# Ledger of designs, part 115: miniprotein binders against b1l550

Target 1, 279 residues: b1l550
Amino acid sequence: MRLPEELLERARDIHSEAPSHRIKLDRVGSFGLKVPVEFKGFLLLAEADVWVSLPEGRRGVDLSRQVEAIYELSNPPKDPFSLCREAAISLLEKLNYADSSGVSIRFDAPLQDGESLKYYGVEISSIASDEIINKIRVEILGMTACPCTAELIRAYKSSEIAATHTQRSLGILEVSTKAEHPDPDKLASIIERAMSSPLRTYTKRPDEGGLVIRSLSNARLAEDVVREMIHLFLEEFGHLPEDTHILAAVRSMESVHMHDIYAERSFSLDEIRKEISSH
Key: E = the ipSAE of ESMFold2; O = the ipSAE of OpenDDE; V2 = 0.75 times the mean of E and O plus 0.25 times the DockQ between their complexes.

## First folded at step 10 (miniprotein)

Design i14
Fold by ESMFold2-Fast, scan of step 10:
Formats: sequence, C-alpha cells, structure tokens
Structure i14 (fold): chain B 279 residues (1-279), chain A 89 residues (1-89)
Amino acid sequence: as target 1 above (279 residues)
Amino acid sequence: SEFTVEAERNGVRITITVTRDGEEIRITVEIEKDGRRIRFLYVFTSPEKLEKILKEIERIIRLFGADPEEVKRLIEEARRFAEEILERL
C-alpha cells in the first residue's frame, strides 16, 4: 500500500526539525546494503555502508537520499573503488547539511590459482569532506613454517631441510591515503610473497609436496613476515603521499598451540623512511 | 613540470593540476560549488592507468552539475598534459 503524496504537504518534515538534544553525530546512515560491483572481469555482490555527519541542529538524515546516491552509481555495476569514491562525493553533494560523508564496501576478491580460483578479503572506504581519504584493507591466508623448531631438528639430524610445524597465517595490509586506493591484487601479492609459501585451492600430490618443501626451506617468524611485507610495500608503493598510513600485520594460527601469535606495525611513509635512514 | 586547467560556469569552479613528482604523475582535482570546496589526488606511474583515472574524474565532476562542454575540455587538456609528462619519463 502506498499513501497519497498529497499528505506530504501537510506532514511535518521530521528530519529538518530541531533534535531533542543539540548533539552532533559523526556517522548516520544505511548499513549492510547489497550492491553489485565489477571487479577485474567478475560480477560480485558486495556489502556497503553509506553515512554522513549530522549537525547538532538537525534531527535526522534523509536515508532515502543515501540509498539513491549509491544505487544510481551502481547501475551498471562498476569497479568498487570508483563506486566507493564517487558515492562518498555524491552523498556530500546530495546532503548539503553534512560536513562529511563516507562509504565502505566489502567483498571477497577472486584470485587466479592455476586452473582454479582462490580468494582474499577486501574492505575499502572513502571519507569525503574538504578532501578525500581512501582506505583499503586486504587480508589473505598463506603458510608459515617455524624456523625455531626447524633449527632444533636440523641440529639434531644435521639436515639441510629441517622438519618443522607449518600453519595457516593471515596476512593483513591496510593503507589509508589521499591518493586513489592501491591495487588490491598487488597488496595480496606482497602478503603472499612475504609468507613461507602461498596457499592453494587445489593441488595434486607432487605439487603439494613442492609447496611444503618451499615453506620448510623458507621458514619465517610472524615478525619476519611483517618486516618483509613492509619492505615489499615500500618497493611497490613508496610513491604514495608521505602522510599515507599503513598497517602491516600477521596472525599465525599456530599448529602447536591453542592460541594464535600476532605481530603488527603501524606507520606513515614519512615515519618509516626516517627510521630506516637513521640505521 | 606543472600544468593547470580551470573552468568556471554556473557557480561551479573546477581546477585540474597535473604535475611530475620524481617518476610519478600527480593529478589534483579541486571543485568549488555553493561555498563548498573538495579536493582529490591521483598518483600513478603507468600510462594504462591514465584513461581510467580521467574517466573517474569526468564522472565526479559531472556529479556537481558542471557544464558538459567544459568537462570535455578539462579532461582532454588534462590528458594532453599527462601524456606530455609520460613521454618524458
């Protein structure tokens, strides 16, 4: 059922009224929207949040205008990065009472894995005000092998390839920048290259043996992986603005423990360059 | 090298600046409308990214109701500037 539009002339404009308390709200919006996106040849259903700041003198946000903003830009489906940036700007243009707007989009990114596919997690956001801040977080599983146990067994047996425990490790790279979002495939590649070996969706026994031998020959602490991720990131993305902020982290699901091991480092490009140059 | 192209019509002012910073090209877009100003930045090294960046800039500028003829001019001049810089890399 649809009520007559003539009632709008007589109805109070609730959203433009003064609130019960004159308090600014940082984020008011529509969360958990499903939007189609095109990612490197794939049509995916992503989850989106859209929001704006609400000034102290206004009771509510026009939520229909928020949904309109992102859906108009989602048809036809486009890449999620452009969608994120354009929708944040569109929200600010459509809702002129807002000081800032934001959009967040989450999806699983397909990644070619031989003749099959694997995936990694992507979460992006764009926050618009007098400038735009773009953020991307990439998470992908890899394999790590313990160098401590490897060295102990090598000492015992005097072998070049020491036996050790291996485990799945989650690598995380998060980048916040005034420039456009970094390419997530490159971020995922950095994470996988920093690990003892990547994981596979499908492998036959000979290839699986090779993967295990690679990981055993490239044993790495979580701390080693984080440092290598930072090194590789600087080689690929050192051109980003100096105030770009990065989080590099690894969560290792230790096969010999009932708990996980975690290592991280947060830094700006300016900070890390000064740190490296001082040593 | 620094190049700037600008347009102002119907209360919408757009400035696109293309600069070389080392081996990178930087494109800065600034839009002013109804007393509000917003700025975006693109940083890239490869010519294949240029067309995607310019198409996004065009779509964003159009969101502000910019004159279509001025949008076309801005994008073509920005492309020319960026291509000139890319030839010297």
Scores: ipSAE 0.621, ipTM 0.875, lowest interface PAE 1.9, mean pLDDT 86

Design i15
Fold by ESMFold2-Fast, scan of step 10:
Structure i15 (fold): chain B 279 residues (1-279), chain A 89 residues (1-89)
Amino acid sequence: as target 1 above (279 residues)
Amino acid sequence: SEFTVEAERNGVRITITVTRDGEEIRITVEIEKDGRRIRFLYVFTSPEKLEKILKEIERIIRLFGADPEEAKRLLEEARRLAEEILERL
């Protein structure tokens, strides 16, 4: 059952009323929406949040109009980056009282892994006001091997490739830019290349042995991985605007500890270029 | 080099600027409607991205109620300018 639409003539417009307290709200919206997206030939189920700013003189937001904005743009499914940017812009156009709008979309991205697939995490956002700021965060697991223990065992055994502990490490690259979102597959590739070795969905014993040997021959501290990620990022994405902000981080799930090791660096492109060119 | 294409109709003003900065092409789109101004930027180095960028710009422009024929003309001129820059790379 639906109530008669003629009742709208008699009902108060609650959203347009003055609030009990004249306080601006930064983000008011619909969170946890399920939306289909098309990503590099795959149809994926993504989760979206949409919001707008609410001025101090207005009691509420037109939530139905927010949902309409993203669903109209997501049918048929389109790439999540265009969806994110277009929906943020659409929200500002549809909700004239808002000073800013935002959209966030999260999904697991498939990546070809031999004859199978593996997955990495992607979260993107677009925040629109006088300009649009696009953010992307990519997280992917890789393998690291400890160089400190490797050196001790090498000294003990006098072998060229020393045994050491290996562990899964989570690599993180987050980019905030006025330009369009960077390609997440390229960000994932940067993270994997910075690691001692990538992880696989499926391996047979000879391939598994090869990955372990590669990791042991390429032992890296979390600090080493972060520095390598930054170096590789600059080679691939140095063309982005100078005010682009990057976070590079590694969380190593240490196999010999009850706790994780974490290393990170945040920087702007302008800042890091001056730093590496000086010394 | 910098090139600008502009259209204004039905209270919607659209400005597309195509610029070369080193080996990068920059496309800036500015839309003004009902006293609100929004600016957004595309930066790319490869010709295969141009078509996708222009299609997204077209969809965004249409969201603001831009005249379809003016939008098409504006995008065709922006394409010409971008392709001219790409040929010089």
Scores: ipSAE 0.518, ipTM 0.830, lowest interface PAE 2.4, mean pLDDT 85

Design i16
Fold by ESMFold2-Fast, scan of step 10:
Structure i16 (fold): chain B 279 residues (1-279), chain A 89 residues (1-89)
Amino acid sequence: as target 1 above (279 residues)
Amino acid sequence: SEFTVEAERNGVRITITVTRDGEEIRITVEIEKDGRRIRFLYVFTSPEKLEKILKEIQRIIRLFGADPEEVKRLIEEARRLAEEILERL
């Protein structure tokens, strides 16, 4: 059932009323929306948050118009990056009292892994005001091997390839830029190449042996992985605006410890170029 | 090189600027409507991205209530200018 439209003439417009306290709110919106997206040939169920700023003189936000904005743009399903940017802009146009709008979309991205698939985490956002700031965070697991233990065992046994402990490590790249979102597959590739070896969904023993040998011959500290990620990022995405901000991080789930090791570095492209050129 | 295309109708002003910076192509879009100005940027190195970028720009501009025929004209002119830059890469 629908209530009679005549009730709209008699009902107060609560959202347009003055609030109890004249306080601006930074983010008011609909969170946890389920949205279909098309990603590289896959139809995925993503989760989205949409919001706008609320001025001090207005009691509430038109939440139904926020939901309408993202659903109008998501039917038919489209790539999540275009959806994110378009929805953020649409929110500002539809809700003219807002100074800013934002959209975030998160999903697990499929990545071809031999005859199977593996998945990595993607979270993107677009925040619109007088400019648009686009952010993407990619997280993917890989393998690291300890160079310290490798060197000790090599010295003990005089072997060219030393035994050492290996562990799963989570690589993280987060990019905030005025340009369009970087390709998440390229960010995932950077993370995997910085690791001692990638992880796989399915291996048979010969392939598993190869990954182990690869990791042992490419032993890396968490600190080494972060530095390599930054180096590879600059090779692939050095063309982005100088004020682009990057976070590179690794969390290593040490197999010989009850605790994890963590390393990170945040920087702008301008900052890192000056740092590298000074030495 | 720098190429600019502009249109203004019904209180909506659109400026699309296409530039070359080394091996990168930059497309900047600025939309002004009802005293609000929004600027956004695309940076790419391959011609394969151009069509997707232009389609997104077209959809975004239409959100501001711009005339559909005028938007198509703007996008086609921006495409021609971008292709001219790409031909010279």
Scores: ipSAE 0.637, ipTM 0.869, lowest interface PAE 1.7, mean pLDDT 85

Design i17
Fold by ESMFold2-Fast, scan of step 10:
Order: sequence, then C-alpha cells, then structure tokens
Structure i17 (fold): chain B 279 residues (1-279), chain A 89 residues (1-89)
Amino acid sequence: as target 1 above (279 residues)
Amino acid sequence: SEFTVEAERNGVRITITVTRDGEEIRITVEIEKDGRRIRFLYVFTSPEKLEKILKEIERIIELFGADPEEVKRLIEEARRLAEEILERL
C-alpha cells in the first residue's frame, strides 16, 4: 500500500529534527547494495556500501537519496573505479549537511589464464571531504616453496635436485592515495611475480610438473615475497604521491603445519625511499 | 610546466591544473560551490588514460550544476595542455 502524498504536509520531518543526544556520527548509510559494474570488458555483480557523516544536530540521513545517487551512476554499468569516485563526490554534493562521504565496492576480478580465466579479490573505496582519498586492496593466491626444507633435504641426500614442501600463499597489496586508484591487474601481477610461481585454473600433467619445478627453483620465504612485492611495487608505482600508503602482506597456508605463516609491512612512499636509500 | 584553467558561473568555480612531474602528468581539479571546496588528483604517463580521466572530470563537474558550455571548454583546454605535455614525454 502506498499512502497519499498529502500526508507529507502533516507529517514531521524526522530526519531534520534534533537527535536525542548531540553526537556526531562518522558513517551512516546503506550497506550491502548489489550493483552491476563493467570491468575490462566484463559485466560483474559487485557489492557496494555508501555513507555520509552526520552532524551532531541532525537526527537522520536521507537514505533513499544515497541509494538513488549510486544507482543513477551505475545505470548503465560503468567501471567500478569511476563509479566509486563519482558516487562519493555526488553524495557530498547531494547531502550538503555532511562533512564527508564514502563509497566502497567489492568484486572478484577476472584475469586471463591461458585460454581460461582465474579470479582475484578487489576492494576499493573513495572517501570525499575537502579532498578525495582512494584505496584499493588486491588479494590473489600464488604458490610458495620452502627454501629451508630444500636445503636440509639437499644435505641429507647429497642431491642437486631441490625437494621441499609447497603451499598456496595469499598475497595482499593495499594502496591508499590521493591519486586515482592503481590498476588492479598490475597489482595482481606484482603479487604473482613475487611468488615462487602463480597458480592456474587448470593444468595437464606436463604443465603441472613444470609449475612445480619452477616453484622449487624459486623457493621463497613469506618474508622474501613481501620484500619482492615492495620492490616490484616501487618499480611500477613509484610515481604516486609521496604520502601514498601501502600495505604488502603474505599469508602462507603451510602444508606441513596446522597453522599459517604471515608477514607484512606498512609504509608510505616517502618512508620506504629513505629506508632503501640509507643503503 | 604548470598550466591552470578556470571557470566560474552558476555559483560554481572550477580550477583545473595540469602539471608535469618528471615522466608523469598530474591533473588537479578543484571545485568550489556554496562554501564547499573539493580537490582531486590524477597521475598518469600514458595518452590512453587521458580520455577516460577527462570524461570522469566532466561527469563530476556536471554533478555540481556547472554550465555545460563552460565545462566543455574547460575539458578541451585541459586536453590540449595535457597532450602538449605528453608530446614532450
């Protein structure tokens, strides 16, 4: 049932009223929205959250206006990075009582894998106030091989052939910047190149053997992978503003343990360059 | 090599600054309306990204109710300046 619009003339405007307590809220909005996005030729279903800050003197936000803003910008589907940035700015313009607005969008990104596809995780956000801060997090699985066990087995058998355990490792790169979002495919590529080998959607026996041999010949600790990711990131994205913040991390799902190994480093571009240039 | 283009009409003031920093082009956009100021930045090296960036800037500026003809002129001037810098990279 739809009530008559004439009732709006008699109803109180609850959202504009003073709240029970004069407390500012940092994020008020609509979470878990399903939105279609176009990503590098693919039509994907993404999940979005949208929010604004709420001043201490206002009881509520215009939630319907928030949903309208993102859906208007997502029809027809567009690239999720532009959608994220445009929606954050649009929310701030439409809801002028807000000091800040934000949008986050999550999806699984297809990546070419021979004649097939594999997928990696992407989460992006844009937070608008007097400036815009863009954030992207990319997660992709790869393979690592343990160099410590390889050395022990070599010593034990007096063999030149390295034998060691291999496992899936999750590589993580998160970037927060005033510039536009970095290309997630390039971030995924950095992670995969830092690993002992990438993972495939499918392999035949000869190709599978080759990947295993590659991994064994390129054995790396989680610590090695994080350092290599940082090195490769600086080669590709060293042009970003100096106050850009990066998190590089690896979670290794150790095949010989009941637990995982984790290594990470957070830094700004300014910070890491000073550290590296000191030697 | 820093170039700035500005427009102000319908209560909206737009400033687009195109700068070269080494091998990169930086485009900074600042929009002022009703006492609120928003600034955002693009950093890129390849000409393929320029058109996508300019289209996004145009859509964002239009959200503020800027005059369509002024927006078009601003975008074309910014394109000219960016292309001039790209020709030298």
Scores: ipSAE 0.570, ipTM 0.847, lowest interface PAE 2.1, mean pLDDT 85

Design i18
Fold by ESMFold2-Fast, scan of step 10:
Structure i18 (fold): chain B 279 residues (1-279), chain A 93 residues (1-93)
Amino acid sequence: as target 1 above (279 residues)
Amino acid sequence: SEFTVEAERNGVRITITVTRDGEEIRITVEIEKDGRRIRFLYVFTSPEKLEKILKEIERIIRLFGADPEEVKRLIEEARRLAEEILERAREEG
């Protein structure tokens, strides 16, 4: 049922009224929206949050205008990065009382894996004010093998073949930049190359054996993986602005423990270059 | 090298600046409307990204109610400048 639009002339404009308390709110918006996106030839269902800041003198936000903004820009489906950036700017333009706007989009990204597909997690955001800050977080599982246990078993059994525990490890790269979002496939590739081996959706026995042997021959501590991710990131994305902030992390789901091992490093490009060049 | 193109109409002022630093191309877009100023940046090294970046800039500028014909001219000017910078970068390689 649609009520007559003339009825709006007689209704109070609640959102424009003064609030109970003159307090600014940092984020007011529509969360958990389902939006279609086009990612590298795939049509995907993504989840989006859209929000704006609310000044101390205004009771509420025009939530309908937020939803209209993202849905207009998502039809036909477009790449989630352009959608994220354009929607954040559109919100700031449409809601003139706001000091800032933001959009966050989450989806599972397909990655070609031989004749099959595997998936990794992507979360992006764009926050617009007098400038735009773009953020991307990529998470992908890989395999790590423990070099400490390998060395102990070698000493114990004089084994010619490396023997150690292996486990799934979650690699994480998060980038905040004034430039456009980095390519998530390149971030996922960096994470996988830093691991002992990648994980596969489907393997035949000879290929599975090869992956295990590769992992055992390329044993890495969580600390090793984080350092390698940083090294590879600088080779691929060293052109980003100096104030770009990166988080590199790995969470190793240790097969011999009831708990996980975690290693991380946060840095700006300016900071890390000075650190590396001092040696 | 630094090249700037500007357009102002209907209370909307748009400035596109194209610069080069080594192999890196930087495009900065600044939009001023109704006392509000928004700046955003693109940084890339590969020429094949240029067309996608310019199309996104065009769509964003259009959100501010800028004249479509003026936007097309501004984007074409920015393309010409970026291609000129890319050509010089190639020659200096």
Scores: ipSAE 0.646, ipTM 0.863, lowest interface PAE 1.7, mean pLDDT 85

Design i19 (at its last look DockQ between E and O 0.95; V2 from the best seeds 0.70)
Fold by ESMFold2-Fast, scan of step 10:
Structure i19 (fold): chain B 279 residues (1-279), chain A 89 residues (1-89)
Amino acid sequence: as target 1 above (279 residues)
Amino acid sequence: SEFTVEAERNGVRITITVEVDGKTIRITVEIEKDGRRIRFLYVFTSPEKLEKILKEIERIIRLFGADPEEVKRLIEEARRLAEEILERL
């Protein structure tokens, strides 16, 4: 059942009314929207949140205008990064009472893996005001091998065989910048290259054996992985604005423990350059 | 090297500044309408990204109700000037 549009002439405009309490709200919006996106030749289903700030003197937000903004920009499907940035800006234009707007989009990104595909997690956002801040978080699983146990076993066996425990480790790179979102495939590549070895969706026994041997020959502490991720990030993305903020982290699901090992570092490009160049 | 292109019509002012420093290309876009100003950036080292970025800028500017023909001319001018600078690299 659809009510007549003529009732809009007679109904109160609730959203434009004064609220019971004159309190500003930071984020009011539509959360959990399903949107199709085009990512590197794939049509994917993503999940989006859209919001705006609400001034102290206004009771509510025009939620239909929020959905309209992202819908107009997502049809036909486009890349999620452009969608995120364009929708945030569109929300500010459509809802002139707002001081800021934001959009976040989450999806699993396909990555070519031999003749198959594997997937990594991507979460992006754009927050618009008098400027735009773009954020991206990439998470991908890899393999780490313990160098401490490897050294102990070498000593025990007179360096005959390098053996140690291996485990799945989750690598995380998060970037917040005034520039456009970094390429997620490059961030995923940085994480995988910092690990003892990448993980595969599909392996045959000879390939699996090779993967294990590579991991054992490239044993790395969680601390080593984080430092290598930062080094590789600076080589690839050192051109970003100096106030760009990065989080590099690894969570190792230790196969010999009931608990995980975690290492992280947060920094700005300006901060890390000064640290590396200092004596 | 650096250049700026500007357009102002129907209460919408648009400024696009392109800066090239070594391998880095920086594009700054400023849009002013009805007392609100928005500034956003693109910073990249791959010249092949230029066309995609300019298309996104065109779509964003159109969101502010700027005349489609004027926006197309502004973007075409920015593309021509950027390509001229890149040819010198």
Scores: ipSAE 0.727, ipTM 0.899, lowest interface PAE 1.2, mean pLDDT 86
Fold by ESMFold2, look of step 11:
Structure i19 (fold): chain B 279 residues (1-279), chain A 89 residues (1-89)
Amino acid sequence: as target 1 above (279 residues)
Amino acid sequence: SEFTVEAERNGVRITITVEVDGKTIRITVEIEKDGRRIRFLYVFTSPEKLEKILKEIERIIRLFGADPEEVKRLIEEARRLAEEILERL
């Protein structure tokens, strides 16, 4: 039931009052919103979180205003990156008591895979204050082949076996920058090219054999996948601001073990360039 | 190469700075309203992105209640000067 609008003249505005305990809050918002986005010609249902900071002197946040802000910008559906940046700025303007605002948007991005599609994970965020910080995280699975076991098998005198263990590995690139969000397809491509082979939605017998042979030709340690990801990232995105921060990581679900291997490096563009140039 | 375009009306000041260094294009936008200053940045190497970026900037500026016709003129001026610099390079 909808209540009469006239009650607003007599009811206290609870949210605008000072609280009993004057303590500022860092993030107050609505999490798990479903929003439509348009990405590369696809209409996708994304999940979004929105928030603002709350000063010590304000009891509550206009939560309906936050939700309205992102939904206004998402209708008609548009590019999730523009939506993310625009919504973060809109929140800060509309909720002028806040020192900062934030938006995150999560979706699965389509990627062409022969005559089919596969998907990789994307999470973006924009944090607005006196500056805007944009963050993107991309996760995609690939195949890795162990070079250590491959070398032992090649050295084995009694056999002509060319083999090693192969496994799925999850590659991760996370970029935090003052510039606009990097293209997620380029990040996904960097991760896949660093792996021993990409994974496919499905394979027929000849294709399956080809994937395995390709992975054997590009056997790489998880550590080397991370290093290659960094190298390829610098080639593609070296033009970003020097204080851009990157995390490159691989979690390898090693087929011969009950546990995973993990390798990671975080850095700013300035830091990694100095490191490389010192060698 | 670098240029700045500005507009100010009704307490909203907008500054767009475009810098071209080699093939890298940087666009910095500053919006000041009611004592608050917000700065955001675009950095790209593909000149074809310029139109999409300028349209996003236009939408963001309008969120602050700037006059739509003035915003459009500001964006057109920024486009013209950016394209002139890119042509000379």
Scores: ipSAE 0.661, ipTM 0.885, lowest interface PAE 1.5, mean pLDDT 88
Fold by OpenDDE base, look of step 11:
Structure i19 (fold): chain B 279 residues (1-279), chain A 89 residues (1-89)
Amino acid sequence: as target 1 above (279 residues)
Amino acid sequence: SEFTVEAERNGVRITITVEVDGKTIRITVEIEKDGRRIRFLYVFTSPEKLEKILKEIERIIRLFGADPEEVKRLIEEARRLAEEILERL
């Protein structure tokens, strides 16, 4: 049932009223929206969050306008990067009382694996104020082989290829930059290359054997993985602004322990360059 | 090499700056309207991305209610200047 329009004339605009307590809010919005995006030839249903700041003198945000802003830009479906940036800007324009806005879009990105698909998790965000900051988080599973156990087994059996325990490891790259969002496929590739081996959705017996042998021949600590991720990131994305912030992390789901091993480094491009140049 | 293109109409000021350093292209866009300023940056090493980026910039500028014909002229000028710089490298 649609309420009569005449009721709108009699109703107070609750959102524009002065609040009982004059306090600014940093983020007010709608979380868990579903929006279509086009990503590398795939039409995907992504989860989206949209928000704006609320000044101290205004009781509430026009939430319907926020939802309208992102859906107007989502038809026809476009790439999630442009959608994120454009929606963040549109929110500031449509909600003129806000001094900041933000959009976050999450989905599983398809990644070709021979004749099958694997995937990685991606979250794309843009925050707009006087500047636009773009953030991207990529999470992808790989495989690690333990070099310590490999060395123990090598010493014991004198084998060229030492057996070791292997496990799934989650690699994480989070990048915040004033530039456009880094390519998530490149970030995923960096993570996979930093591990002992990638995971495969489909393996024939020869391929599986080769994958395991590769892991054994490229055994890495969680610490090694993070350092390699940083190294590869600098090679690929060294052209980004120096104030670009990066989180590189790995969570190894250790197969010989009941717990996970975690390693991380947070840094800016200028900080890490100074660190590496000092050696 | 760096160039700046500016347009001002109907209370909207737009500044596009293109900088080329070696293989790195930087495009800075600044929009001023009603006392608000918004700046955003593109940084890329593949010249083939230029057209896609310019189209996005055009869309973004239109969100601020800029005159479509002026925006089009501004984008074409930015394209021309960017291409001229890239050809000299």
Scores: ipSAE 0.575, ipTM 0.844, lowest interface PAE 0.9, mean pLDDT 90
ESMFold2 (binder alone), look of step 11: mean pLDDT 76; pTM 0.721

Design i2
Fold by ESMFold2-Fast, scan of step 10:
Structure i2 (fold): chain B 279 residues (1-279), chain A 89 residues (1-89)
Amino acid sequence: as target 1 above (279 residues)
Amino acid sequence: SEFTVEAERNGVRITITVTVDGTEIRITVEIEKDGRRIRFLYVFTSPEKLEKILKEIERIIRLFGADPEEVKRLIEEARRLAEEILERL
């Protein structure tokens, strides 16, 4: 049942009241909204969170204005990166009591793979205050092959290409920057090139054989993959501001173990350049 | 090379600064309204992205209630100057 709108004239404005405790809150908003987005020719269903900071003297935020902001900007569906940045700015403009606003958007991105498609995970955010900080996280599966077992078998059998175990590995690149979001396809490409081989949605027998040979001939530790991802990232995105922060990680679902292997490195561009130049 | 274009109307002040250094293009946008200032940045190495970036900047500026004709004029001026500088480099 919908109550008469005229009751608003007599009802207390709860959101504008003083809270029980004068404590600032960092993020208050609407989480888990479903929004359509347009990504490289595809219409996708994304999930969004929107929030603002809440000052110590105000009891609540206007949640309806938050939902309005993102839905107005998502109709018609648009590029999720522009939507993220524009919605964060719009929230800050619409809710003048807030010191900061934020938006995050999550979706599975299609990637052309020959005549087929494969998918990788994308999560982006934009946080607006006196400046905007943009963050993107890309996760994509690839294949790794163990160099340790390869070396043992090569020593034992004296073969040119050693047999070894292979497994699916999840590569992760996360970038936080004052510049616009990096292209997720380029981040996914960096991850795949750092792996022993990429994964395919569809292969025929000769192509599958080639993929396996490539993986075995390019055996890499999780530590090797992370270092290669950082190297390739610097080649592609070295132009970003020096205070850009990156997380490079890989989780290898080891086929010979009951557990996974994990390796990561977090750094700023300024930090990593000084480290590399000291060698 | 660097250039700055500005517009101010109805209490909304917009400053767009474009810096070109070799193949690197940096665009800084600053919007001032009702005592609040917001600054955001674009950094890219592909000149082909300039048009897409400028159109996004136009959409963002319009969120602040800036006059649509003033915004279009500002963006067109920024585009013309950036293209002119890129041609000389």
Scores: ipSAE 0.600, ipTM 0.855, lowest interface PAE 1.8, mean pLDDT 84

Design i20
Fold by ESMFold2-Fast, scan of step 10:
Structure i20 (fold): chain B 279 residues (1-279), chain A 89 residues (1-89)
Amino acid sequence: as target 1 above (279 residues)
Amino acid sequence: SEFTVEAERDGIRITITVTRDGEEIRITVEIEKDGRRIRFLYVFTSPEKLEKILKEIERIIRLFGADPEEVKRLIEEARRLAEEILERL
């Protein structure tokens, strides 16, 4: 049972009314929407947020138009990057009072791992105004091994491969650009290659031993990992616009401490190139 | 090199610019409608990305209610320009 539609003729249009206070709002929208996406042959359940700016003279946002924008574009499911960009643009077209719109989509991305799959975190957004800014954040776990302890043990007991503590480390690459979103698999690859070794979902004994030996022979400080991530990023994505902003970070969950070690660097492509060329 | 394709119909103006910057092809799309202007950019080096990019551009332009025949013409011309640039890579 629904109420008679004749009531709409007498009801006030609350959204278009003047608010109690003439204050602009930056983000008003529908958050925590479940949306299907197609990612590299996989059908995944993603979580989406959609929003628009609200001018000081308007009381509310038409929320039904926001949900229409993303759901119409997600049927049939499509890649989350195109969905993100198209939905942000569609929101501006549908809601003409807005100065800007945004869409954020989060999901766990499958990555081939021997006979199984492992997963890494992806969060993307597109913010549309007079231009579109695309952002992607990739987080993936890897392994680091401490070079300082390795050298102490090597000095104490003559051995080519010294024992040292190893721990899981979370690598983070965040990119904000006017160009299309970078490929998250390439970002994940950069992070894993910068670490002492990748982590696996499943390994048989010989392969597990190999990964441990690899991490021990490739010991890296958190600071080393961040620098290597930046170096590898510039090799792969140096073609992006000069005003592209990057955050490279690693959080090492130290096995010998009650606390973590954290290292980061944020920069624009223009900034980092000038810095590197000054040496 | 820089090439531009433009269409204006029913109060909608669409500009697609294809440029080469080193090994990269850049496609810039600008849409003006009802006093609002939006610009977006694609940057790529691999030929296999072109078709997916062009299809997305077509879908986005259609969201604004642009004439389907003009959209098709713009996309075909943008394809020609991008392919010409790719031939020289």
Scores: ipSAE 0.591, ipTM 0.862, lowest interface PAE 2.0, mean pLDDT 85

